VHH binders against F-box associated domain-containing protein sdz-33 (sdz-33). Designs and how they scored, part 22

Target 1, 300 residues: F-box associated domain-containing protein sdz-33 (sdz-33), of Caenorhabditis elegans (q9u232)
Amino acid sequence: MATVPFPILCLPDFVLQKSLKLMGVVEHLCLSILSKNIKQLIATLKGYPKCFSFKFVPFTSLTVVGERFKHFSFRFDIDESSQNANLRSYTDEGTYITLTVPGFTVKHWIEHVAYVLCRNNSIKLVLWEPNIDEVYEIVKDMRTVEVVIVSSEIQSCHLLKLFPSLRYLGVYKAPISAQILTYNLLHLEVKTKVTLNDILISNCSNFSISGNDVSDKELNFFMRSWIKGSNPRLTKFYIRNSLRVRDPYLETVLFQNIDYIETHKKIYWRTFEISRPDGTKADVMWDPLYNSYFNMTVQH
Short names: E, the ipSAE of ESMFold2; O, the ipSAE of ESMFold2 at other seeds; V2, 0.75 times the mean of E and O plus 0.25 times the DockQ between their complexes.

## First folded at step 10 (VHH; framework vhh_7ubx_2)

Design s2 (from p4 with V50I; at its last look DockQ between E and O 0.57; V2 from the best seeds 0.00; counts 0 for: pae E 2.8 > 2)
Fold by ESMFold2 at other seeds, look of step 10:
Structure s2 (fold): chain B 300 residues (1-300), chain A 120 residues (1-120)
Amino acid sequence: as target 1 above (300 residues)
Amino acid sequence: QVQLVESGGGLVQPGGSLRLSCAASGFTFSSSAMTWVRQAPGKGPEWIAIISSGGSTMRTDSTKGRFTISRDNAKNTLYLQMTSLKPEDTALYYCAKVEYSGYTITFDYRGPGTQVTVSS
């Protein structure tokens, strides 16, 4: 990294003066540890910077999204013996800044950042291989609305019990349970193996699947089931298959025994409309050259 | 009013150490946040570190942990402990008081600075 000046300081001036209202997320966080007065002023400041989202990777990092959806990542530097944590960030100029508050643990940083920058209790978790009970103790006073399980098995019942406000769940490597599939999630993202039956029993509104190869026959069965009333809360259904050249002898299987209207034809995607008997419509988009994606959007 | 006097600079070989001091008067030092900045010849000012009255610190990682800011409230003195010095650290070093007035943050640089020169 190049050495770049911290933007709040100009030398050799007698005085550098800058309004808190003109500063960004990183500057507000940095200044908020300097005194209780500044912490309170920033926390009560109307307008930017407000946190639009607040993501925690246990014992690793904390990410806030500020103006124009820029991501600001802060990394923890933890002393295992004391559990005291320093917080590391960077400026737009590429310099990393280390913040140290005597006695601060990861939990103290979570509470501080939420109070100063976000002023709400909603949090997103990205779980690699943490002790979930230890993570819960850190975030139990927050409203956990999103969890992504990247690598490791997590007990489904335990997870849902700990985080009853959960609306978004991602499962990347662990087997997915029927309890999770049938839970009324706003969004379920899976990169682990799922079957046609798993899809049919799902109760989420938005279902995103990747890392699976779902056949045209299976998609046909799903669509026919949807037309007959399956997945009644489903709004969006997206599958990304492995890139494979489509078998032309199986191309017509996808819409077999389905009444549809083709709405658009392009080399790299085609769009169709299907309907339930009650008039509910869905737009279907798929890749005519490769069996690489399928997208269905339901109009509610 | 505010008086800030930097000292402790000098000529040092690469890999050496120095401890800079900033003697403060004309304000309540123990209630103020303090900072170190530096300015190399022909370059703009570069912020180094800030320390609150309670001991919280913010530092640039450009020095890669080689510099430590500290304070002695009984002596009204701010310190910068510098280790593993490199030629790139050659600069005039200033201390400053950090002030808070309403929604405005003010940094006041009134001392002559102290010169640090790192050369073989």
Scores: ipSAE 0.458, ipTM 0.821, lowest interface PAE 2.3, mean pLDDT 80
Fold by ESMFold2, look of step 10:
Structure s2 (fold): chain B 300 residues (1-300), chain A 120 residues (1-120)
Amino acid sequence: as target 1 above (300 residues)
Amino acid sequence: QVQLVESGGGLVQPGGSLRLSCAASGFTFSSSAMTWVRQAPGKGPEWIAIISSGGSTMRTDSTKGRFTISRDNAKNTLYLQMTSLKPEDTALYYCAKVEYSGYTITFDYRGPGTQVTVSS
């Protein structure tokens, strides 16, 4: 097949023009490295992301989440000899873009992305590696409010010392420590194994447990302990058990030696009220057909 | 006033390499961002890569990392190193100055381009 000749023409004033207002978030980041003026212009257009996500196994990605746009993932490509990091992502048009800034490290990218795309310095960490000191050095000027521990090893007391603003903690595969359980968290999410005693010593306000099967006898003991004053900060307690057909004596076992009032009865959920001697009340909700959840909300 | 002269194109076999050059004059090259764009017969222009005055780069990876943009500010010259060339890379390649006005980014192409032909 012969090559078709193309006339050599001078094409003066050939122009490709694109408005910044019509570009997506990735294109904004891409163009923000071209000059300080463009960086500043784009910063006036930045969206309102919900939080940063930051994954370490190794320094692999940064995810931005916000109301203006969906999840937006950036992956790091680190040069071993220089420790400089390139940033890679997909544009809204489906093109994969690689950004290279001489001298940029992961820390430089975190600061740059925050300046261009985010309205605040709050960050969420997703930790796969136990080297929390390296993570701290990268994010220490950010307000770390949420950490999710995915790996099986982490220095829990060191974590809490480094991030005093921590309010949300997820522990998925790592063993959970007493230091974590007793810490004054707003929210603790657990997908690793916990015992009844772990639940009783917890000091978080919202406690979410999945991947555990807590028996009705254990829940009964927990509720009786709560009535006696355990878990004083608890406002919401949620357990998602495996789907199990309910024992016909379930109500008898669950509420044994507990005074309660049934407040609502539906096919898929029933609600009860229990009280402390001081008058503090809690609403208990559970599934009448399957032991799939237990939900307790304390009235403060 | 802006003058751009592309060179370095030619006929190559699949898997071959070329280095395109763009000689620039009529503006302060060392303070300007520069880009490469290509246009295949019957297609619209396709953006390839941009390089800032400081050497920061942004490239489309639709070329799968085979193309590298660079510049020599002392020679007022922009380069595009192309490797592992494929028939779909056959196009007229242009360099351009990147301009900014308000919220508009403009790629202004003034040269004749340089033809790259990859035959099987």
Scores: ipSAE 0.376, ipTM 0.779, lowest interface PAE 2.8, mean pLDDT 77
ESMFold2 (binder alone), look of step 10: mean pLDDT 80; pTM 0.791

Design s3 (from p4 with F107W; at its last look DockQ between E and O 0.46; V2 from the best seeds 0.00; counts 0 for: pae O 2.4 > 2)
Fold by ESMFold2 at other seeds, look of step 10:
Structure s3 (fold): chain B 300 residues (1-300), chain A 120 residues (1-120)
Amino acid sequence: as target 1 above (300 residues)
Amino acid sequence: QVQLVESGGGLVQPGGSLRLSCAASGFTFSSSAMTWVRQAPGKGPEWIAVISSGGSTMRTDSTKGRFTISRDNAKNTLYLQMTSLKPEDTALYYCAKVEYSGYTITWDYRGPGTQVTVSS
């Protein structure tokens, strides 16, 4: 085998003889570290495969989302003595590659990806147990629009001050504070303990709750409060309860003292309409056999 | 006239180490990307790693990080440091200049290779 072409560097056994316009996100990232001319050309390509968002798990991974929501995950391999970071990728296609640029830290990789691959600088953070000030220094030139707090306690006012563009917040295991609940978010997702009062003081537009056992009596109180004007910014309210067997004699508890119209009745799903005195309506979906979910959508 | 001469192979026990060298001439080495590839008996070639002129690298992780590519532009020499060698690493190892034509990568102009044999 006198001449043996080999594939583009991120695809073993693949012979690449094509334009950059035909390549995907991973191929562009790989090429961008090997040729300065190609790096510049990729950065200036209009309308070609580029990431539309990233998810950054500090000091662990960077996930880029390409066309048609394909996800490409890179893990950081960090040398503690030098703070240099390599990117490693293991795709479900069996490709595992390591990218090394002399002197690159995690911050350099974020900047490189943003320069080469992205039309915008919006970023999602997934926070396990970070030093939040250290994370801020890495991403401060990015527009942080989403944060998920998985398993650490972070001072609410500090978080909100650091990320003023925040629209989406998830709180999974840490206690949720009143400052978070009352903040004007587009979306708040909660998987940690939340009380009825926490729900009533919330100021988000879309509120998603799981891992809480909210009773029919508590949902009744919430709906009666909403009818009287609580949660005025709320558009979507979703609760996923633990799967449980319903008490057959408590069917009417959910709508006690509520004027409603049942709009659809199936074995698995029932839908209802409730109204405020000003005519604002909400659609409610509820499982009558197992209280596994509750979904309310307000018509604004 | 591109010329590449590999050296540094030999017989080694499992767990041993070798450093392969590739002496390059006939082109501007300091501006070229370089690669190592290997060919086991009766099999087609496998690429191992690529290094840019500036020292950035990409590697397949099939060798599990045991192989490190490097270069010395002042000496026109490419290196492959191999550690923790295993019998499956037995192969003819050769270097190549990486060619860029538009956005295609072509491996061309290889020397005779250097044999690595890992045997208990």
Scores: ipSAE 0.359, ipTM 0.722, lowest interface PAE 2.4, mean pLDDT 77
Fold by ESMFold2, look of step 10:
Formats: sequence, structure tokens, C-alpha cells
Structure s3 (fold): chain B 300 residues (1-300), chain A 120 residues (1-120)
Amino acid sequence: as target 1 above (300 residues)
Amino acid sequence: QVQLVESGGGLVQPGGSLRLSCAASGFTFSSSAMTWVRQAPGKGPEWIAVISSGGSTMRTDSTKGRFTISRDNAKNTLYLQMTSLKPEDTALYYCAKVEYSGYTITWDYRGPGTQVTVSS
């Protein structure tokens, strides 16, 4: 059972004991609301970090990544009149645990979980269509480093002002703005339509594109532009295209007018090296049979 | 030294209600977390709910929200309000004190429990 009921009673054993050092993330969170002393004891137990990330879907859920990268999801149960919130956990065994602390709001839960389970105030936001100013008020004392915009009414300029520590941005359904493209992000993930021009003007270090059908000619033009010096901050560029029917001319179109060295050949992918005149090299990985992905990594 | 005496069980019809009580002595009740656990015939123990001294609660939803834990610190008494009772709720119900020493959590179940039987 992934969820262990508390406390465990065996009738031959009228006193049951269990060490906090043998308990997991959910057990620690459950016990942490029982007293200030237990909360503090759990917060000092085992070194940092107890978790690798917090994912916050405003007014909906909080996800903690715990030991061995297990995900523990908690849903908010909010009383609209008081704005008090309960946390409910649903495990893969179909069991719910409900945590209730009198007077706790969503903000109180974020602070509590961070204190008990993680000494790093970094947070990831997954935004469906919340009021961004309400979200900011909840997380303003946290370091927001990642945002994923699933649906959009959010102005990109306002978002960037609110979260100056932002390093990772995902944009799934909204049109992507020039402000986002030219922003100095560590990672930009896009599942909405982008053009070749959008790619060429981008200023992020890692650019990931999926749900697009970037043509072989467009990829060829991008690579030729990179050889001439475009995208000087780019370290990694990844595209996953829709699966396409095999084209016997794929290699000749993709690398037309490009000097390259094939560095590795496998059944389902091939690796190539291209170079700028100044000696800067990039590795290109490509699926020649189905053209389902393209990956370019710049060497330094 | 902990003394816990459960009461309020009995025979009830499906859909009925009961309020279980747990009288506590031998410790400072008002500063302790308390819990309810049940054991059905031929099954392992099942944890139901925990309540802190301040009224924070943790509950498993195996009872689908039909059971409510509460406490009266002035009377040193823990309660379990049970509603919409079903035959599968037939079990022996225990209360316990939750305590800790160092990094060890202890659940102390001292009483005989109180029997709840749900049948037509």
C-alpha cells in the first residue's frame, strides 16, 4: 500500500511505535500538523532537501516530488466563503487523506509544506487561467523559477515583471510574443505554433518545441543561419515534429549546402557535427526514417 | 499510566448514527494528539482519524466523510460522531494517545475498545 493508515494497530501489540526516520513524505506532512514540536522535529530530520520540486496549480493542487522522484499530489478543498483550505491526497491505491488546520489558507499551506519538506523556497507554477495578481500574492515570498502557461489571458510583460527570477517558461496554447522570445531565459518550452523567424530571434539558452511541423527546409535554413552566427546564446535546440511518412531525400534536403561530419549511426537516429567558421561546433541528432525529432547541442 | 476507556458502541440499524466517547486520564489530555482506530472481524486494523490539541485533523476517507472526530478538553474526552452507518462499519473501535520521544512516534492503545455492530 503506497498510503499507510495512521496509526497502525495490532491487537497483540497495544503500544505501536514507528520512527520518523522510516517514514515518507506523506507521513511526515500528516504528522507535521499535530503540534509545533512535531513540526519542528520533522523539519530538522534528514538533511536538505527532502524534495526536489514543488509544483503549484493555483487553487487546484500542490505536487511534491519526493524520494526516488515519486510524486505526491495534494488537491485543495477551498471554502469559498472563508478562503480556508484543506489538503486532500489521493494515492495510486485509491485512498484519500484529508488534512485540516483551522484558519489555513492556500498561502499557509504553501509556507507549511515548504518549511516541513523543503528548505528551498523555489516553486513551479502551472497556470490554466488564474488571476495572476491573486497568484502573485500567494507566492510572492517564494522564488518562482518556472512557469508553464497552459491557457492564456496573461500579458507576457506583466508576468515577467512579477517573476524576475524566472528561468524556465513553457507556453502551450497561447500565441508566443516577441517579448518572451527575446527574453534571456534558461529554457523556453513551446507547444504552440512558432515560425522560423520566431526561432531565429529567440534569446533563450535552451529552446524546446513540440506540436509543430517545422519543415526540413526550415531546419536547413536555421542551421545555415546558425553557422553564420545566429542565436549566439543558444546551447540546446530541440524539435519534436508530428510523425511524417519516410522521405528518401530527407538527408540531402536537411543538410543541403552544409558541411557536416556524421559522428554516429544507430537504427533509429543519426548524429552529425556542424561548425561555425570560428571553430564552434554543434552536435545534431536526427531521426531520418520518420523525421519525428531534431536535436542540436552547441559545444563550448 | 495512560488510561483510555471507550464507550458508546452498540447495535444499530443500517443508516443509523452513534457517538463514541473516549474518557482519558493519566496524562495531559489538552496538549496531546488523539486518534480513533477500528478493527473488523478477520481484518487488520484501520486508522480513521487523528485530532491535535488545537483542532487540526487528519483523516482517511475510507469512511467517505461519514465520521467526524472531535474533542472536549475540559472533560478530557475524545469523540467520534458516526452517521449513515453500514454493515461494513461493524468493528471494535479504539482510541489512542499519539506521543513522541526523540524521533519515535508512539500510539498507545490501552482500552478494550467499544463494539459497533450494524445489522438489520
Scores: ipSAE 0.458, ipTM 0.816, lowest interface PAE 2.2, mean pLDDT 79
ESMFold2 (binder alone), look of step 10: mean pLDDT 80; pTM 0.799

Design s4 (from p4 with V98I T104K; at its last look DockQ between E and O 0.27; V2 from the best seeds 0.00; counts 0 for: pae O 3.5 > 2)
Fold by ESMFold2, look of step 10:
Structure s4 (fold): chain B 300 residues (1-300), chain A 120 residues (1-120)
Amino acid sequence: as target 1 above (300 residues)
Amino acid sequence: QVQLVESGGGLVQPGGSLRLSCAASGFTFSSSAMTWVRQAPGKGPEWIAVISSGGSTMRTDSTKGRFTISRDNAKNTLYLQMTSLKPEDTALYYCAKIEYSGYKITFDYRGPGTQVTVSS
């Protein structure tokens, strides 16, 4: 207790150096506002995803996944009144940084983040029940390649008119429309109810369905229709049914009036081959114990 | 040659306020990004806030909004307005010029710093 408790250190010459290549996403985003040169330098680095997800409901949030990181996510909240960006990492134990750039709007922030983290102006949107026209005005100068509709409010026909370059669409809670089903998408993911007719009219290349029960008789009809030429763009078709007890006659119903070759037999899945008259082949894989999965892959 | 001279520190009671100044010379101040860094006894340096040449800022949560960085380009002076000071703010405060070369960023602390002591 007699000693001086607070040593005073004089540090007359001190140099702190850090390499941008060893920094994480949060540091890169923060440093990118310092100058155009630093912004450009950070934008030349590899290891970030080509696009990221924006969620539009009370705040803009961003999840980033890259090869340099073990799946890193952060919230990037833009205060509409001040136009400040508040950067908060939920994976780095509460990092919180306030960024201010004079003259930035929400649109400027989104363009800035895309420039430093994404190389091609491509974005993914996750839409809860926002005003879709307001969202469009914010992102119209970017290429929207993926949209996920989480809420029930957004009308699908309007969406397709606003985003004509759309390649990936997920519909989780909203009713799915015939306009979406017939649209020429690379990938369509649905987690809401679909019928056999919805499947037959679909025009996407990869179709993923969950949260439905499609019967073996309906799958048989679909496969027979495919053999006759339906769904000509289809490359991959996947259904996850509710788990149910295997019917001992399931194989007979599923492949009734279909010529097939069994190519692999495993306890938890079996693989079959079916063909069109023109020689086009498809691999069919399903779970014979519980009939919980159906997967068809078509060669083009 | 770059010269940075910090001033405005001192002994302050908890809850008090101080305004730190950093007089800069030997470089084009108006075109440089500047930062305040502090070093408490027995700890490594902690950056507090940065201000770009264009007035963009960033600040850490460690100060809970109590500290404000600013600059006067006409006077070549960087400021740190400190309010509601706490004992944990006791440290030697430095300003620095931010430089980069290739992919390396350098914070150059050329001045002696200014001591802030919060106790009573």
Scores: ipSAE 0.421, ipTM 0.799, lowest interface PAE 2.4, mean pLDDT 76
Fold by ESMFold2 at other seeds, look of step 10:
Structure s4 (fold): chain B 300 residues (1-300), chain A 120 residues (1-120)
Amino acid sequence: as target 1 above (300 residues)
Amino acid sequence: QVQLVESGGGLVQPGGSLRLSCAASGFTFSSSAMTWVRQAPGKGPEWIAVISSGGSTMRTDSTKGRFTISRDNAKNTLYLQMTSLKPEDTALYYCAKIEYSGYKITFDYRGPGTQVTVSS
C-alpha cells in the first residue's frame, strides 16, 4: 500500500484522540489544517506537551519550541503581492512538505500556531534587518517577551515602547545604549562591545557577556563597586571569554582590597564568597586552568 | 461501497499538460480528505498531495510545484492539474480516500488508476 510520511486523519473519534497523543508537533500542525474537527481536538487536547514559545524570524521562519528544548522549524513561502504565505517543513523521512491554507498571511499562521500548539502567546523575535513597525503589526496581539538584535540598529526608546512585556534582550552586533543597560530586564545578553561603565550602570537581573575581554582588574573594580551597592538588581553575572586566554585571572588581583572566603578549590574551578555590608553574599567562580569564564551569582 | 474512478491520463509530449479527474461515489465526498498517489514501473507508490474537505492542502515538493490538487464537492470530483510534464512523471496515477491506521495512511479505498505516459 502507498504510505504518507505523517498520519493524516479524517475521523475524530476516541481512537483518533489516542493516536494524536502519540504524534509530534509537526504532525499536529499538519493535521490541524486538514480538518476543523481535528484542529479543535488538538487545540483542546490535554495531557500532552505543547510548545512553550515561538521564535519568529520576520518573513523567514517560525520555530516552535517544545518540551525538553526541542525545536520545530517552519519556513515561510510568501507571495509579496498578496502577502499570502505557505509554511514549509522538512520531515524526518527526508521529504519537504508545504502547508497551504487559502488566504493565510504570516500573521494568520502565527495566530493559528499559537491557537493549536502553544499554552501561551509568548513570542521571541530574532531581528536581522526588518522594519520593526511592520514586525510589530504582525505580532502586536502576542506577548513579546524576548528580542534578539543580531545585526541591525533599532532605536532603544522605540523598541521598549513597542514591547512593554520584554524580559529578555540579546544585542549581538549593534551598539548598546544606556537606555537598554538601565532597563529592568530579567536577562541581558551582550556580544557587542561593552565598557566597565556599561556593566556598572546595568539594571538587569541576569547579565551575560561574551566577545569581550574583561580583565581581572576590571572585575576587581566591578566587585568592589558591587560590595558598595552597585547593580542592586543583579542576581547572576556571567562572562564567557571567546578563546582560551594566556593571561589567567589572578586571585591576588581579582580580590585586591576585598574581604572574601574561598569556599571550594577544584582543579577546573575555584569558588569564593564575597559580602556586602548588609549581609548579602555572592558566589564568585572562574576557570583557572583555561580562563574561559567568570561567574558571580548573588545568594538568595 | 466506495468507488473511485480516475480519468484524464494518456500519452503526452514532454512539457505538456494534463488534468486528471477522480469521480467519487459510495461515500460522503464533501466531508473526506482525498489524495493523489502515483506508481512508476518498478517502484513503490509515492503520494503527491492531500486536500481537505475545505481546500487546505499538504504536498510533497517531489514534483517541484508542477502539480496542483483541487476538488469540486458539488461534482464529487478530485483533480490533479499537471504541467511541464517530464518522462520521469510516467506512472499510474491513483486517487484515494484518506484512512488512518496507527501512524500511517492507508489507501484501502482507491481507484484502478489512470496511466500517464510522457514520451518524446
Scores: ipSAE 0.290, ipTM 0.723, lowest interface PAE 3.5, mean pLDDT 79
ESMFold2 (binder alone), look of step 10: mean pLDDT 79; pTM 0.787

## First folded at step 12 (VHH; framework vhh_7ubx_2)

Design r3 (from r1 with S53E; at its last look DockQ between E and O 0.78; V2 from the best seeds 0.00; counts 0 for: pae E 3.1 > 2)
Fold by ESMFold2, look of step 12:
Structure r3 (fold): chain B 300 residues (1-300), chain A 119 residues (1-119)
Amino acid sequence: as target 1 above (300 residues)
Amino acid sequence: QVQLVESGGGLVQPGGSLRLSCAASGFTFSSSAMTWVRQAPGKGPEWIAVISEGGSTMRTDSTKGRFTISRDNAKNTLYLQMTSLKPEDTALYYCAKGSPWSGRYMDYRGPGTQVTVSS
C-alpha cells in the first residue's frame, strides 16, 4: 500500500532556497520550466548573484555568464513549421539535454532566460547577416546594449534608431559610417577598413582597431591632434597591426614634433608618456620589433 | 497512496515503435511533474524525459530525440512514445512522480515495464 510522498516542493522556503543556491545555471533553468513557484523563487533568490552577461546570436544561441559559475551556451533548435524553439545545453553531469515549453518561440526563451537567470533585461547581439528588422521584433522588449556585426551588410542609421541604448559596437566587415563613428559609444571595435579621418572624428571612449595597417606617420598625426584636443572622450585606443619588420627610425617618425618621456624599454614593448597643454597625460605602449600593436591610455 | 503502473512494453524488432503508458492514482496528477526512467541490465537508472504539469518537457540526448514524453491529465496517464528502437534501448522502463531535481522522485515509482529490442 503506497503512502503520500514528501515532494521537494513541500520543503520550507529556507531549506529550498539553500538547496537552490547549490545548483548550477542549467539546473536552475530546468527547474524553472517545471514549476511556476520554483521559477519565481529562483528569479528572486536573495544573496545569490545572477548572470551579468546575456548574449543572443539570432536563431542560433543564448549565452550566459555568472559570477558563481562558468559561462553556458544554449543552442536553439527551431521547428520552422510551428515556430516552436527548443533549447539544448550540456549539464554539469556531462549530459546534453533538450528543453521544450509548449508554444515557446525564440522571443519567449529570451524573456524567460532573462527573467530567471539575469540581473536585468540588457542583451548583447552577435549578427551573422540576419534580417535586422526580424531580430528587432524578437528583442524589442529588451535593452540592447552591445552589438557585434560580423556580416558585410548593415544600415548604420537604421541600427542606431532600433537600439538607442547601444554602448558597445563591433564592426567586422561592413563599411563604417560617420554616424557610427560620432555616436557616443563606450566601446567601438573595428576590423573593417578605417581612415585617419575616421579615427579623428570618432566619439567613443574605447577604440579598438585590427585588420588595418595604420602607419607610424598616421599615428604621429593622431597623437599630435590628440595633444591639441581631438577625441576629447577617448580613454583607451588600441591598434593591432599586421606583423611586419619595424622601421629602424621609429622614434623619428612616430614621435616627430611630440614631447614625450620614455618610461619603459623592453624587447617586446616600449612605453611613453605624452601630455596635453592642460596637463592631461596619456600612456603610449607599442611593439618595437614588428609594429604589431599600439596602445594609448588617457589618464582621466 | 501514490500508485504508478506501467504498461505497453514487450518484444520489438529494431526500428520498431512502442507506446508506454503509466496509470497514476493516489495524488493530484495534474499538479505534478512526471519522469520516465530506464534501467538496462547491470546498469544504474537513467532518466530519459521529464514533463511538467503545464506540458514543458526535458529529454536527454541519449535517445537522440526518438522518444517523446506526453501526458493526459483527464485520464491521469503518462506516456512515452518510442520510435526507431535499437537494441541499446533494451531496459526496464518505469515512471516516477516528480523530477530528477526533486530529490525523492525515485521513492515514488512504478514496478516498470520491460522493453526488449532484438532481431
Scores: ipSAE 0.396, ipTM 0.812, lowest interface PAE 3.1, mean pLDDT 82
Fold by ESMFold2 at other seeds, look of step 12:
Formats: structure tokens, C-alpha cells, sequence
Structure r3 (fold): chain B 300 residues (1-300), chain A 119 residues (1-119)
């Protein structure tokens, strides 16, 4: 007469894995706090797309970005006295739920979510307007592959010590130090004032500058320096200037003393090729009528 | 043989509190997740809270955080502490072995205890 249960934990692994692959991210998190065995199985699922990046605001929210850029939003519900945190979200069925694990803080939750969703995959940590030291203390024990920081204010001049995986840095208010300029970043974006010397000492691969009106004379010097070997890691250099009409009573000196090949000529842009003595080439695209942009792309 | 027996229901006024209990036998209670489910008149079953073997919990927002699930593994007993009760909480409350994501958790439930909130 009694009903005998068929425990889900006794199913063969391939049947359980098939069932788990039909479930969403929130359901995976729910199951992962119910059983250590299920937590480990979810973390090692093969043939299941893994989430690949986190964006979070400490003590407030966590957004996990998965395949096809699906976003899964979680909010922290914090007990201020203990710093224990609950995690709140909606299920795939639309039920708003709260998950509680005894003793879990924000740090525990981030580590748990990363373990369950990203254990064997590369992880990208995206930080927007962070308190650098606060974020570091939360994430310092996590495995990271790439760190992206976008900030109006730089809170630490030792960013690579704290985040050795830093690859993208965007700065739009604070002055740029020589230490930051020499970082071997994939991409550096600045909206603050930089000098020609700052450009020449930079060590990033992609350098994007706006809010600086760089003259033809300065660009000429930069290109001549590049031809002689400066900026050896540079792949792409982009400047967005304020739109202004070229002064009709002054001659441009942009290509003075530079050997070049013009490859394209139109009303609003011209394209040129310049070369180093070792055969390395760069494509230069420039707006000759309005000094609105300059783009240089190094060919490999 | 799984046996679950709920108790602690009754009639309460709005704003009142109740503590429901579920006595469990016939399985290893400390190794099983447990669920409280309610069924209001004319509605289907609704899970409201789950607790893992290790004490992790989940709850739906339908209770607005007013209900707390807990367990005592030494006494093989599951609890639901209900506070700030409202008329919309009127339902048959029963405990179930397992979680809503288990394929058969509703097969392993007790007869339930009635909670009526009226004034």
C-alpha cells in the first residue's frame, strides 16, 4: 500500500545527464544546492553550452552571460550582520524564487555559480565602474582567463598585479599614468587627454582615443616614428577628433617625408599604405576634408 | 515504506502564526530533500518551499518570505513556520519527499493538514 520512491540519484549517469541538458540555468543552480553529486555532474556536463562571463556589482547583483548571449540575472539578498547572502531569480517557468545556503556570502555564491556553470571553460570577468580593492577581495581565488574593466575613476595603479588577466581597459575621466600606458593590453580606450609621447610609449595592441584633437604634425611624427619601429605591438590605432573643417590657408603636412601608396580616394576618406623597412605594412584611413577621424591598421 | 504525517494546521485570524510539522518514517530522512506543497480550494498543487539534506532552502515568492522551512534530522521531522498569515494562505498543506524537479515527488506525500485563515 505504501508508495516506494524511485530516487533520482540512483538513475544511470547518462539518463540523468540527458534530463539535466533539458533544464535551464536557474534549475541547474536549484539542483546544485540539493546534492553534491548533482552539483559535480552539472559542472562536468559534456555537450552542454556553458556560461562564459560574469558581470557583477558586489553585494547587489550578478549577471551570467551564456551561449548566444543569453543573460541570467540574479540579485543578492544580504543579511548585513553576518554577510550571509540569498540568491534571487526567476525559474524558466516564471516562478520567482529565493535560494539559501547556510553560511553563503556573496563570495561563496560567485564561486558556486562559476563552479557549476563555468568549471571547465574559460571565464571572462567584466567589471563596470568597480571598487577595485573590494572586487579583488571577492574574486581573487577564482580562475579567470580574461578581465575587462571599464571605469571613469582608476582606484589602483597596480591593476595587472590584482588582475593579471586584464585585457581591456576603458578610462574616460581619470588621467592616464605611464604605468597603465605600458600595459600589454589587447585594447585600451581613453577619453582623457593624452600627449604624443603617451601615444609613442603605449604598449597595447588596439588603441582607441577620443576627446583629443591630434594635429597633422603630430600624426606625421607618429607615423614616421612607427616606420622607424615605434609601437611594435600596435595592431590598430583609432582617433576620433572633434569635427572641424580643415583650414584652407594652411597646408597639410600629414605625409611629409613619408613614402606611401594611396590605395583609395573618395570625398570623405582616403586610404594609404605605409611600410616599415622590414616589410610590415599599415593601412591608414583619414578624413582629409574634416579632421574627424584617423585610423591606422597594421597588417599583422 | 515511506510515511509522512502532517500536523499543526487549524483556524487562525489574519496576521496570525502557525507551525506545521511533518513526521517522516520508512526512508533515510537525513539524505532526502523535502518539500512543502499547498493546494487552495479549486486550484492545483503549488510547491512553496524545499529544503535539502544539508539545510539549503528554496522558496517561491507566493508566500512573500513569510514562511520558513526547516528540518530536524534527529527527530525525522520537517517544519514550516508560517507568520503574518493572510486569507489567501488558506489551503491544504502537505509535505512531500523530494523536490519539484524529482519525477515522482508528489507520489511520496502525506494526507495534509488544513490551514484556514479567516476573520
Amino acid sequence: as target 1 above (300 residues)
Amino acid sequence: QVQLVESGGGLVQPGGSLRLSCAASGFTFSSSAMTWVRQAPGKGPEWIAVISEGGSTMRTDSTKGRFTISRDNAKNTLYLQMTSLKPEDTALYYCAKGSPWSGRYMDYRGPGTQVTVSS
Scores: ipSAE 0.437, ipTM 0.829, lowest interface PAE 2.4, mean pLDDT 79
ESMFold2 (binder alone), look of step 12: mean pLDDT 84; pTM 0.839

